# VH-VL binders against Proteasome subunit beta type-11 (Psmb11): the designs that were tried, part 34

Target 1, 253 residues: Proteasome subunit beta type-11 (Psmb11), of Mus musculus (Mouse) (q8bg41)
Amino acid sequence: TTTLAFRFRHGVIAAADTRSSCGSYVACPASRKVIPVHQRLLGTTSGTSADCATWYRVLRRELRLRELREGQLPSVAGTAKLLAAMMSCYRGLDLCVATALCGWDHSGPALFYVYSDGTCLQGDIFSVGSGSPYAYGVLDRGYHYDMTIQEAYTLARCAVAHATHRDAYSGGSVDLFHVRESGWEYVSRSDACVLYRELQKARSLEQELEAKACGIYPEPATPQGARECKELFVEQEEVTPEDCAIIMKTETM
Below, E stands for the ipSAE of ESMFold2; O stands for the ipSAE of OpenDDE; V2 stands for 0.75 times the mean of E and O plus 0.25 times the DockQ between their complexes.

## First folded at step 13 (VH-VL; framework fv_zagotenemab)

Design x01 (from s03 with heavy chain D102S; at its last look DockQ between E and O 0.59; V2 from the best seeds 0.67)
Fold by ESMFold2, look of step 13:
Structure x01 (fold): chain C 253 residues (1-253), chain A 120 residues (1-120), chain B 112 residues (1-112)
Amino acid sequence: as target 1 above (253 residues)
Amino acid sequence: EVQLVQSGAEVKKPGESLKISCKGSGYTFSDYWIGWVRQMPGKGLEWMGIIYPGDSYTKYEKNFKGQVTISADKSISTAYLQWSSLKASDTAMYYCARLEYSEGWYFDLWGQGTLVTVSS
Amino acid sequence: EIVLTQSPGTLSLSPGERATLSCRSSQSLVWSEGDTYLHWYQQKPGQAPRLLIYEVSNRATGIPDRFSGSGSGTDFTLTISRLEPEDFAVYYCSQSTHYPYTFGGGTKVEIK
């Protein structure tokens, strides 16, 4: 399974593979791992499909009850805190679920990670599942907050497609969702093998054009790129979880 | 047996007060929302408001806010609808109903109705 | 506030005939993908309403399979495939997608 989500200038992107988790059933259909919670909120799945389905059903019911009482749905942050609180009440059960909540509320685009032990973290990038290390590798190289919509779609597709190539438990198609101010949109479902080959073809053409142009003006050898990229991504990754934890503490006081 | 049992028919004069009841049995009364519905003679159904008996949180439809009081006593599994001063236009059948919100969000259980007649 | 408009107001039919009742909503009744809270209730003379169909197409417990519901978004239909004598009643659609919850005006199915 490979799921990812990231927050950027124009909203939140959620993407996932569609490899079925129903075992070796013949004719088992592709599964959907990005699930609408309501019109402005998506959740990703991890852990067992039964555990995730149960928590989303419970979450939707509680959200409807709060809408009935308060006249409007909670914020994405409020929803994440609610889900974390509900999960913490069931500690010690055989539940192993992690989810990314992807939404847009009065505070703009928002992304939260919630784990079944009650942990709740705010951040800009999350990836979950057996393919997530490969997805993070692609995201680390290409992510910036100010991406255009097209850049964000390409990055998400690339990250999941590469993960399906490397991870034996990921595959099928790539589902892509975009959460805007007006709500979420199901952007595309693309065959992961076809998508991966198209990405390789585009890279090969770029390499051919670069090799041809390189004969005109070769650049001197310097070890700059790897250090700068690594340092930037490490700083970004380390800061985001700590910042979210501080925010969560202050809101409960 | 899971049921909602309402108080009997009432014949009243304008200006009198009235409190009608809806008693739940066979289930945990305080765990479910109760709604009140009016049906005027020859007319359709209209929601008046809802209450959660567990904490007595009450919400009224706009046309009924300030016109009627919805309350509950969870210790005796009973919800109430009351008027301080009845009008002839309050003549109607009144139903209570339980909201099933585990899945589906529909009213699965209805009281038998209480006919209120207000005549001078 | 979501307005539900039912048509026709009255449907005069004989036992054994097919009845088709319409309910149109002023707004989409989809709360979340896969969750459309449009319900149908039956009310016989002198009786309380009873739940017939919930969430567009699901029959309530004890409801015969001659009753079926369909539709999406804003347009919904209740169908009674073969009317029985006990089916002559008033039918209301209702929504619980957004508070305030509302009823349609009703369709009276009467014997011709």
Scores: ipSAE 0.667, ipTM 0.856, lowest interface PAE 1.3, mean pLDDT 83
Fold by OpenDDE, look of step 13:
Order: C-alpha cells, then sequence, then structure tokens
Structure x01 (fold): chain C 253 residues (1-253), chain A 120 residues (1-120), chain B 112 residues (1-112)
C-alpha cells in the first residue's frame, strides 16, 4: 500500500495506489484507499481493508450523531481526535490501521495522521503503507507549500507512481484527490505503470533540454530497456508486524 | 407493538400554559431520539426540536427556541412538549416522532398527533 | 437552511395512473459518495405522517412496491407506478444531510 497526503496553499492533496491484497493473494480487485468521509473530509487508509471500512463506518455514525447533537460537524482536528479516541479503546486488538485525514474546515485546510494505537498528529505531509518510504523520498524533494495546483498533482502522482514501482505491495492505479474549500474532488485515476513511464520520459526530456541549454552534450544514455512491468506474483511472505512500521517523519516544529 | 401515543386534543386560551405528552411503547424508549414536528392548519411539517430521553439532551430549532420546552421522563417512556404562555399562532397539530438512524436520520415512527387550538 | 421545493403542488390523477412527484433541493444533498439523505413521507387526510422512502430509494417496512424513489444531488423523484385509492394523500420530501433538517412544502395527490 502507498498512500500520501500533503497540505499546500490550495488545500490538501490525497493520493493512493489501488492494489489490494486478499490474504495470501496479491491480486484482489482494485480497492479504494482514499475514502470520502463527508464532503470536506477524506481519509487515506492503510491496513486491512475490512478493518478500515469498519472504522470509517463507525466514524461516520459518530459524526452524524455529533452533527445531530451539536448542529454542526466537528472540525478536522476534532474528527481526528474522535477517531483516535475510538481506536484507542481497541488497542488490545491486533488492529493495524493508519489513516491520514484530509479536510477543510473553518480554520482552513488541515491534515492529520491517526493510528490504531490512538496516535493523532497534525502535519503537512503524511504517507502511510509499505510504499511510504519511497513516497517520502519523492515528496521531500518536491514539496513546498506554495506549489501550484498542477505541481501538487504532479508531485502526488510521481510519489505514488515511484512507490508502486519499488514496493511489491503497491500497484494498480493512482487515485488522486484534492480537498478544496468547496469540498473534495476526485481528480484522476491513472495506471501506475503507465504514469511512471510517462514521468520518466518527461524527466529525461527535461534533462536533455537542460543539458542542451548548458551546452553539455551528455553522451546518449543507452535507453535501458523498458523492463516489462512483470506482474511479479510475489508470494506474500508473511508480512511480519514490523513491516507496518509507519515511518512517521515527525517534522519537529 | 412499537408505537407512539400522544395525549388528546387541547383547547386553550391565549396566555394559558400547556403540556402535551408522547408515550413510547414496544421498544427501548431511552435509546431513540424523539422529535417534535409542528403542522399548522393546511400547512407543511416543521421541525421543532429533538430530545434524547436517555440523558435528556435537548436541541431546539431556531424558531422554537425559547418558545417551547421539550422534556422527557424515561422511567415512563414519555416525552413532553410544553408552553408557558400559549398564543393564537400556536394553533396547530403537533406530532412526536422517533428518529431512526441508518446512514442518516429519519422519522420511522410517528405519534397520532395532538391538536392544539388556541382561541379567545 | 436547505429549501426543498416540491412540484407540482397538486397532482390530480385517477386510480391506476402513474404519479411522479418531484423534490428539488437548493443545495446538493450528497453527504458523501453514495450517501444522500433524502426521505419521503406520506400523510393521509386526518392522519399522521408515515415514512415511505428513506435515503432516496429504500422503501420503509410495509410500503408497497408500487412506491419507488430515485434521484441524485439536488433532484429527486417519488414514483407511484399505479395509484391505489389509498394513495391519495400529501407527500413530503425531507432532507437530513444538512442541519437543520427540513421538509418540503408537500405535493397533494388528489382524485381527478
Amino acid sequence: as target 1 above (253 residues)
Amino acid sequence: EVQLVQSGAEVKKPGESLKISCKGSGYTFSDYWIGWVRQMPGKGLEWMGIIYPGDSYTKYEKNFKGQVTISADKSISTAYLQWSSLKASDTAMYYCARLEYSEGWYFDLWGQGTLVTVSS
Amino acid sequence: EIVLTQSPGTLSLSPGERATLSCRSSQSLVWSEGDTYLHWYQQKPGQAPRLLIYEVSNRATGIPDRFSGSGSGTDFTLTISRLEPEDFAVYYCSQSTHYPYTFGGGTKVEIK
């Protein structure tokens, strides 16, 4: 799994791959790992699909109850805390759920990380899942708060595409969402392999153009052969619980 | 049988106080929200407010805040709607309804209504 | 506050005819993808309202299959495929997507 979210000037971007694993089988139908909570709130999910779906169902119920009682939905922060509190009550259950809540409320765009142990963190960049280390590698190089919308889309696509290329547990398509003040929007779904190839080509062209502009004629890099995205039926080695290590880069503010 | 039974029709004068009731049966009364809905003669339905009998949490719609009091006694599975001082404009049918939850909230059970007539 | 506009205000039909009632919302009633909280109530003369349809298309318990709900976003329809004599009533749409929850003005289905 590769999911990511980041906050920027124009809202919050959320993106995820669509590869699902069903038990020992990697070839499950495409799953949505970005889940709409309500019109102004998305959640990225990492963990067992069943567990994630259950928590979101419970969350939705609680949100509707609070709305009924209070006359308004809780803030993104409030929702994150609520989810964290709910999950913390089940700490004894081998539940491994990581969620990035992406939303827009009266305070503006907000991003929270919530984990099944009750961890709740506010931040600007989160990636969760087995592909997250690869995604962070891309995000750390390209992220800045003042990105254009197009830059943000490209960055998110690139990060997930690169992660899917390296992570055996990530793949399929890249779903891209944008949370705006008006609400979240579904931006695109793209084949991860195709997207990766296109991004590589674009980068190569840019490098060639820069090289030409600098008068540096790089020797034609021999086109390393398009390694066929062999559907590596990687036999699911038992993902030891350690592989769920969410590398939380705590940006120490 | 699951039902809500409301108190009988009331004829009052302006300035009088009134308390009407809604009794639930056939289900756990304390576990469901009860709403009050007004229907003026020949008009549509209006939310007045809701109460959770389990803890007596009450919420009023803006137009009815301070105009009525909603309460409940869970020991006898009864919700109440009361006025301290009736106006002629309070003449209406009043329904209590149970609020059910699926993915959203809706009224799945209704009382038979209480007609309140306020006339000089 | 969300305004629900029902049309027509009055629908005059004969038994056996098809009835189509419209409910239009001033704003989208989509709470989340796949979740839209529009409901229909039936009120017969001299009776309390009764839940007919919940969440756009789900029939309440005991509601005949001649009643169906459809729609999305801001436009919703209640259809009665074949009107029975007992179906002559006022029909209200209601939304619970946005607080405060609101009712439409109602459509009266009357005998022609």
Scores: ipSAE 0.732, ipTM 0.881, lowest interface PAE 0.8, mean pLDDT 89
ESMFold2 (binder alone), look of step 13: mean pLDDT 91; pTM 0.926

Design x02 (from s03 with light chain Y99W; at its last look DockQ between E and O 0.46; V2 from the best seeds 0.00; counts 0 for: pae O 2.4 > 2)
Fold by OpenDDE, look of step 13:
Structure x02 (fold): chain C 253 residues (1-253), chain A 120 residues (1-120), chain B 112 residues (1-112)
Amino acid sequence: as target 1 above (253 residues)
Amino acid sequence: EVQLVQSGAEVKKPGESLKISCKGSGYTFSDYWIGWVRQMPGKGLEWMGIIYPGDSYTKYEKNFKGQVTISADKSISTAYLQWSSLKASDTAMYYCARLEYDEGWYFDLWGQGTLVTVSS
Amino acid sequence: EIVLTQSPGTLSLSPGERATLSCRSSQSLVWSEGDTYLHWYQQKPGQAPRLLIYEVSNRATGIPDRFSGSGSGTDFTLTISRLEPEDFAVYYCSQSTHWPYTFGGGTKVEIK
């Protein structure tokens, strides 16, 4: 799994791959790992699909109850805390769920990380899943708060595409969402392999153009053959609980 | 059997007070919201308000706020709708209904209705 | 306040005919993806309303298969595939996406 979210000037971007694993079978139907909570809130999910779906159902119910009673939905922060509190009550259950809540409330765009142990963190960049280390590698190089919308889309696509290329548990398509003040919008779904190839081509072209501009004629790099995205039938190595190690880069505010 | 049973028809004069009841049975009354719906003669349905019997939290539709009082006694599984001073315009059928406890809210169970007639 | 407009106001049909009832909302009733809180109620003469359809397309318990709900966003439809004599009633749409919750004006299905 590769999911990511980051906050920027124009809202919050959320993106995820669609590869699902059902038990010992890697080839499950495409799963949605970005889940709408309400009109202004998305959640990215990492963990067992069933567990994630259950928690979001419970969360939605609680939000509706609160909305009915209080006349408004909780803030993104409030929702994150609520989810964290709910999950913390079930700590005895070997639940491994990591979620990035992406939303827009009266305070503006907000991003929270919530984990099944009750951890709740606010931040600007989060990536969750087995592919997250690869995604962070891309995000850390390209992220800045003042990105244009197009830059943000490209960065998110690039990060997930690169992660899917390296992570055996990530793949399929890249779903891209944008949370705006008006609400979240579904931006695109792209084949991860196709997207990766396109990004590589674009990068090569840019490098060639830069090289030409600098008068440095790099010798034509022999096109290293398009390694066919071989369906790495990765045999069932038991995802040890250690693979849920969310590298929380705590950006110390 | 899961049901809501309302009190009988009422005939009143303007200015009189009235309290009608809705009793739930066959389910945990305190765990479900109860709503009140007005239907004037020959007219459609109107939300009046809702109450959660478990803690007596009440929410009114804006047009009915201050016009009626919704209450509940969970010990006897009963919700109430009351007027301090009836008007002729209060002549209507009043229904209590149970709101389903789900992500959404809809009335899955209805009382039989209480006809209130206010005439001089 | 969300206004639900039902059309037609009256639908005159014979038993066995197909009935199509429309409910239009002044605003989107989508709360989240897959969650749209539009409901349909049936009220027969002299009786309390009964839930028919909840959340656009789900039949309530005991509701026959001839009743179906569809729609999205702001436009919703209740369909009765073959009218039975007991189906002649007033039908109300209702929304619970936005407070205050509201009912449509109703559509009367009557015998032609």
Scores: ipSAE 0.272, ipTM 0.694, lowest interface PAE 2.4, mean pLDDT 87
Fold by ESMFold2, look of step 13:
Order: sequence, then structure tokens, then C-alpha cells
Structure x02 (fold): chain C 253 residues (1-253), chain A 120 residues (1-120), chain B 112 residues (1-112)
Amino acid sequence: as target 1 above (253 residues)
Amino acid sequence: EVQLVQSGAEVKKPGESLKISCKGSGYTFSDYWIGWVRQMPGKGLEWMGIIYPGDSYTKYEKNFKGQVTISADKSISTAYLQWSSLKASDTAMYYCARLEYDEGWYFDLWGQGTLVTVSS
Amino acid sequence: EIVLTQSPGTLSLSPGERATLSCRSSQSLVWSEGDTYLHWYQQKPGQAPRLLIYEVSNRATGIPDRFSGSGSGTDFTLTISRLEPEDFAVYYCSQSTHWPYTFGGGTKVEIK
């Protein structure tokens, strides 16, 4: 599995491979690892589609309740805090161990990492899954905040395609999503093997003519670091009885 | 048996007060939103407002805000619709309904209705 | 506020005929991918409304399969494949995508 997300000038990019994990041969190497939460918010997944669908269904229900009470949807940060609190209260169905929430709210483009231990981090770049070391290698060399949309799409495709080439548990196609101020859109699904070969050919041509972003070899500056979400972290570890009751009610439907 | 049972029909004069009730049984009353619906004689259905009995949070449709009071007493599993001063135009059938919000967000359980007649 | 417009206002048919009822929304009822909160209720004379179809196409418990729903976005249809005597009633579409929740004006299905 390889998932990634990054925040840049024109929003948030989310991308993932489509390899389906099962205990035998897969009939179709396609699964959705980028999941719409609502019109302006996406989540990535590191677990099975069934388990992640359950978590996002519960999250959507709570978001709808908050929208009904408050007249608007929570911010991306507020949603990340809510999800972390739910994960901290609920045990036993935590196979979706890590997620990146990608959105655009009144504060602009936002990206949060939420982990099942209650961790909640804001940042500019996250990659998760067995293929993430390979994806980070490409991202760290090519990322800058002021990318054009086309540069961002190319970077995301390159990072996931490279990871699918190197990681035995990643493969299939590359799904690419873009969150703008107007909402998210599903940009493309491209065959990872074809994409990888085309990107390797493009890299070779760039090396012959002139240097480009994807061919940077020196140790690049680290990306903008993740901010530790101390308030969200402590609130994630302090679960209220209401949060537990919400989860328990969902299980007894 | 899971049900909503409303109070009986009322005949009132303009200016009188009225409080009608909707009692839930067979389920955990405080876990579900209750909505009130008006149906004027010979006309369609219209939402008046909703309440969450667990904390008494209430939300009104714009045209009914300030015209009626929606309340609940979760200790006796009962929601209420109340007028301080009835008008002839309040003559209608009033229904309460339970919101199923786990997935579908639909009203799955309805009271039998309370006919309110206001005439001089 | 989301306005639901039902047509026709009255549908006069004989038992055994197919009924097709329309509901049009003033804006999309999609809250998120896969979540369209458009519902259908049946109301017989002198009775409370009864849930018929939820989320566009799902039949409520105990609703016979002659009732089906379809549509997307802003345009929705309730179909009764073969009318039975007990199906002559008023049908309302309703949305719960955004507060305030609303009903359509209703379609009365009556004996021709």
C-alpha cells in the first residue's frame, strides 16, 4: 500500500495505489484508498476498505450531527480532533491505523495526519504504507509549496508509481485526487507500470537537456515540518463518555 | 412495542394555550431526535422543528420560530409542542416523528397525530 | 431552503396500471459521494405518513417490491409497477440533506 498527500499553493493532493490486500490472489488489483468524507474533505486509508468504510461512515454521521447543531461543518482540524477522539475511545476495530485528512475550509487548504494511538499532526507532506519510504524519496526531492497544478500532479504520480515499482505490496493503478477551495475532484487513475516507464523515460530526457525538479540528487531541505497538535493530542487521549457512547451506539445499530 | 403515542384531539378558542404530547416507548427515547410536522386541512406536510431529548437542543423551521415551543422531558420519554396563544390558523393535524440518523437520516416512526381545532 | 417540486399533483389511474411520480429538487441532494438523502412517504386518508423508500432507492421494512425509487442529484422518481387498491394515497418526497428539512407538495394517486 502507498498513500500520500501534500499541501501546496493550489490546495491538497491525495494519491494512492490500488493494490487490494487479501490472503489469496486478487481478481482485480483495484481498491479505493482515498475516500471522500464530504464535499471538501478526503481521507486516506491504511486498512481494508470494509473497515475504513465503517470508520468513515461513523465520522460522517458525527459530522452531520455537528453541522445540524452548529450550522456548518467542522474545520479540517476539528474533524481530525474528532476522529482521533473516536479512535482513542474505540478499540477492536482499529485496522485503519493511520489516515491523512485532506481538505479546504475557511482557514484554507489543510492536511492532518491521524493515527490510532491518538496522534494528530498538521503538516505539508504525509505518506503512509509499506511503499511510503520510496514515495518520500521522490516527494522530498521534488516538493515545493509554490508548484503549479501540473507539477503537483506529476510529482504525486511519480511518487506513487515509483513506490509501486519498488514495493511488492503496492501496485495496480495510481489514483489522484485534488482538493480545491470549491471541493475535491477525482483527477485520474493511471496504470502504475505504464506510468513508471513513461516517467523514467521523461527523467532520462531531462538529464540530457537540462535539470528538472524530479532529477534533484542533493539532500534537499526537509519539507515544512509537521506541527505537533498538543491540544488535539491531549484531547485525543482524554476521551469523554459522550464519545464512547457515540461509538457504542454505532455498534448496536 | 416501539411506538410514538400522541395526546388526543383538542378543540380550543383563539387566545387559549395548549400543550400536546408525544410519548415514546420501546426504545431509548433520549437517543433519537424527535420532529414535529404540521398538516393544514387539505394540505401537505411541513416541518416545524426538531429536538434532541438527550440535552433538549431544539431547532426550528424559520416560519415557526417564536410561534411554538418544542420541549422534551426525557425522564418520562415525552416530547411536547406548545402554544401560548392559539390562532384559528393553527387548526391542523400535528404529527411527531423519530429521526433514524445512523445511516439513512429518515423518519422511521410516526405518531398517530393530534387534531387541533381552533374556532371562535 | 431546498424546494422539492412533485409532479403531477394528481395521478388518476386504474388498479393494475403503472404509476410514475416525479420529485425535483432546487439543488443537489448529494451530501457526499453515495449519500443522497431523498426519501418517499405514503399517506393514506386519515392516517399518519409511512416511510416507503429511503435514500432514493431503498425500500423500508415491509414495503412490497412493486415500489421502487430511482434518480440522482436533483431528479427523482417513485414507480409503482402494478397498482393495488391499497396504493391509492398521497405520496410525498422529502429531503434531509440540509436543514431545514422539507417535503414536496405531494402527488395524489387516485382511482380513475
Scores: ipSAE 0.732, ipTM 0.888, lowest interface PAE 1.1, mean pLDDT 83
ESMFold2 (binder alone), look of step 13: mean pLDDT 91; pTM 0.932

Design x03 (from s03 with light chain H98K; at its last read DockQ between E and O 0.76; V2 from the best seeds 0.79)
Fold by ESMFold2, look of step 13:
Structure x03 (fold): chain C 253 residues (1-253), chain A 120 residues (1-120), chain B 112 residues (1-112)
Amino acid sequence: as target 1 above (253 residues)
Amino acid sequence: EVQLVQSGAEVKKPGESLKISCKGSGYTFSDYWIGWVRQMPGKGLEWMGIIYPGDSYTKYEKNFKGQVTISADKSISTAYLQWSSLKASDTAMYYCARLEYDEGWYFDLWGQGTLVTVSS
Amino acid sequence: EIVLTQSPGTLSLSPGERATLSCRSSQSLVWSEGDTYLHWYQQKPGQAPRLLIYEVSNRATGIPDRFSGSGSGTDFTLTISRLEPEDFAVYYCSQSTKYPYTFGGGTKVEIK
């Protein structure tokens, strides 16, 4: 299972793989790993699906009771604290539930991690599940708050697809959701194998372009021309020889 | 048997007070919201307000706020609807109903109704 | 406030006929995906309302299978596949998605 969520300037992204524990997974709203809680709030699933489904049903009921009493739904932070408190009360049941709550309230986009031991953390990036170490590797390298929507979608797709390649318990497709001020949207479902192959093609093309650029100088190696070339080059992020060697070793294995 | 039993019909004059009751049995009364519904003669159903007997938290529909008082005594599993000064326009059938909120937020259990007649 | 509009106001039919009752909401009744709080109640003269259908399509306990509900979002239908003499009554749709809870105006199903 690989789930992730991150907060950025245009809201909150949630994404997950679709692999089912029974191996015969078919796309079904009842078995999705990103679950609507209400119109402006999503939750991810991890641990066992039955435990998560139970907690989300109980959570929705409590949210409706709060809405009835107070005239409005709690904030994302308030919802996270409520869920953590509920889980802490039932700690003796040995439930293993980890979730990211992804929403938008009066304070703007918000993201919280909640675990069945009562842990409740606010953050900008969370990944959960057996594939999360691989997803974090991609997220940590590519994330910045000021991403465009398309950059955020690409990052989320790449992170989950990479995790499905490395983690035996992750696979199928990549589900992608986006929470805006107006509410959540189901953006796409993409085949993880196809997506991973497209990432490998893009990486190969990048290596090809870097090899061509390495042999090109805008001005010949004369003292006068060398100064002009140095003056025109813009500093950029460089791929190290170690990065190239890792890539080639991966592809040749 | 799970049921809501309301007090009997009332005939009153304008200006008199009245308190009608709704007693629940066969379930944990204090755990469920109770709503009150008015039906004027020949008219449809309209919600008046709701109460949670566990802590007596009450909400009123705008047309009834200040016109009636909704209360409960959880020790005897009873909800109440009361008027301090009845008007002829209060002539109606009044129902209590239990809110089921575990799966669907519908009113699954209804009292038999209390007819209130206010005439000079 | 969510307004529920029922049509027709009166439906005159014979026993054995199929009845189709409509309820339209001024706003979506979806609270969250999978949670649409539209319900149907039956009321006979001199009796309290009785729950028939909850959450659009679920029959309440003890309700015959000739009663069915359907619809989504803002448009909902109650269907009685074969009217029996005890089915001649007034039918109300109701919503509990947003407080204050509301009823439709009712549809009277009567013997032709």
Scores: ipSAE 0.731, ipTM 0.885, lowest interface PAE 1.2, mean pLDDT 83
Fold by OpenDDE, fold request of step 20:
Structure x03 (fold): chain C 253 residues (1-253), chain A 120 residues (1-120), chain B 112 residues (1-112)
Amino acid sequence: as target 1 above (253 residues)
Amino acid sequence: EVQLVQSGAEVKKPGESLKISCKGSGYTFSDYWIGWVRQMPGKGLEWMGIIYPGDSYTKYEKNFKGQVTISADKSISTAYLQWSSLKASDTAMYYCARLEYDEGWYFDLWGQGTLVTVSS
Amino acid sequence: EIVLTQSPGTLSLSPGERATLSCRSSQSLVWSEGDTYLHWYQQKPGQAPRLLIYEVSNRATGIPDRFSGSGSGTDFTLTISRLEPEDFAVYYCSQSTKYPYTFGGGTKVEIK
């Protein structure tokens, strides 16, 4: 999994890959890892898909309850703290969930990291999942608060695409979201492999242009043989939809 | 069986006080919100307010605030709607309803209603 | 306050016919993606309201498949594909997206 979010002048960007793993198997249907919590709140998730979905269901319930009582939703910070508190109550269940919660409230755009141990941190850049180290490598080089919207989109796509290229547990597509004052918007979904190739080509062109501008004619790099990306056509065994009946046996203790 | 049972029909005079009840059974009463809905004769449904029996937190619709009192006794799984001084305009059917909030946000269980008639 | 407008006020039909009821909201009922708290209740004469459809399109327990809900944002529809004699009643849409909760004025489905 690779998810990321960062705060910039024009709000918050959230992005994630869509590769899902079912236990030890990578051949699960694409999953949405950027989850809408509210019209003005997004959460990215790293962990078991079932656990993540459950937490956000509970979070939404609690937010509705608070809204009923208080007449308004809590702030993004308040929501993050609520989520952290909820998760902390279940520490004994070996739930490993990392989330980047982002939104826009009366104080402006905000971003929080929330972990299942009850950790809650405010920040400007967060990435969660197995691909996060790779994503951070890209983000740390390209991030600045005053980015244009297009720069921010490109940076997020680049970070996830690079992470998916290196992380065996990340892949599929790159989902991109933008949290604005009016609420979050879905920006795009792009194939991660295609996106990576396009980004590589763009970089090579930029380098060539710079080299030309500097009068440095790079010797034509001998085309190192296109190692045929053997499309491991993992035969999508049609996992029939029947098996996702997670029998929530509520064992009545 | 999961149900809400309301008190019987009431016939009162203007100026009299009244307290009607809604008793829940078959579920944990304190964990569910109870809403009250008025239906005047031949009219539609009107939202009155809601209570959480667990802590007695109550919210009223603006037109009913100060006109009625919503309360609950969780020890006997009962919610109440009361008037200090009835008016002829209070003649209506009153329903209590349970709010489902885990699988959704809707009223899944309704009492049978209590008819209140206020006449001189 | 969110105002729900139902139309028509009265719908006169024969058994076996299709009924289409409309409910319009004064503002969007979307709380979040996938969460739109528009519901339909049925009320028969002398009875309490009964939940038919919750969250736009979900049938409540025990509700026949001839009942269906659809819509988005501010426009919602209840459809009865084939009216049965027991379906002649008043139907209310209701919203619980924002407090105070509100009901539409109702649509009476009556026998022609």
Scores: ipSAE 0.896, ipTM 0.966, lowest interface PAE 0.5, mean pLDDT 90
ESMFold2 (binder alone), look of step 13: mean pLDDT 92; pTM 0.940
OpenDDE, look of step 13: ipSAE 0.840; ipTM 0.941
ESMFold2, look of step 14: ipSAE 0.681; ipTM 0.872
ESMFold2 (binder alone), look of step 14: mean pLDDT 92; pTM 0.940
OpenDDE, look of step 14: ipSAE 0.832; ipTM 0.933
ESMFold2, look of step 19: ipSAE 0.713; ipTM 0.878
ESMFold2 (binder alone), look of step 19: mean pLDDT 91; pTM 0.938
OpenDDE, look of step 19: ipSAE 0.265; ipTM 0.700
ESMFold2, fold request of step 20: ipSAE 0.687, 0.708, 0.699; ipTM 0.867, 0.872, 0.868
ESMFold2 (binder alone), fold request of step 20: mean pLDDT 89, 90, 90; pTM 0.907, 0.915, 0.911
OpenDDE, fold request of step 20: ipSAE 0.882, 0.896; ipTM 0.959, 0.965
ESMFold2, last read: ipSAE 0.654, 0.686, 0.695; ipTM 0.851, 0.867, 0.873
ESMFold2 (binder alone), last read: mean pLDDT 90, 90, 90; pTM 0.915, 0.913, 0.915
OpenDDE, last read: ipSAE 0.895, 0.894, 0.896; ipTM 0.965, 0.966, 0.965

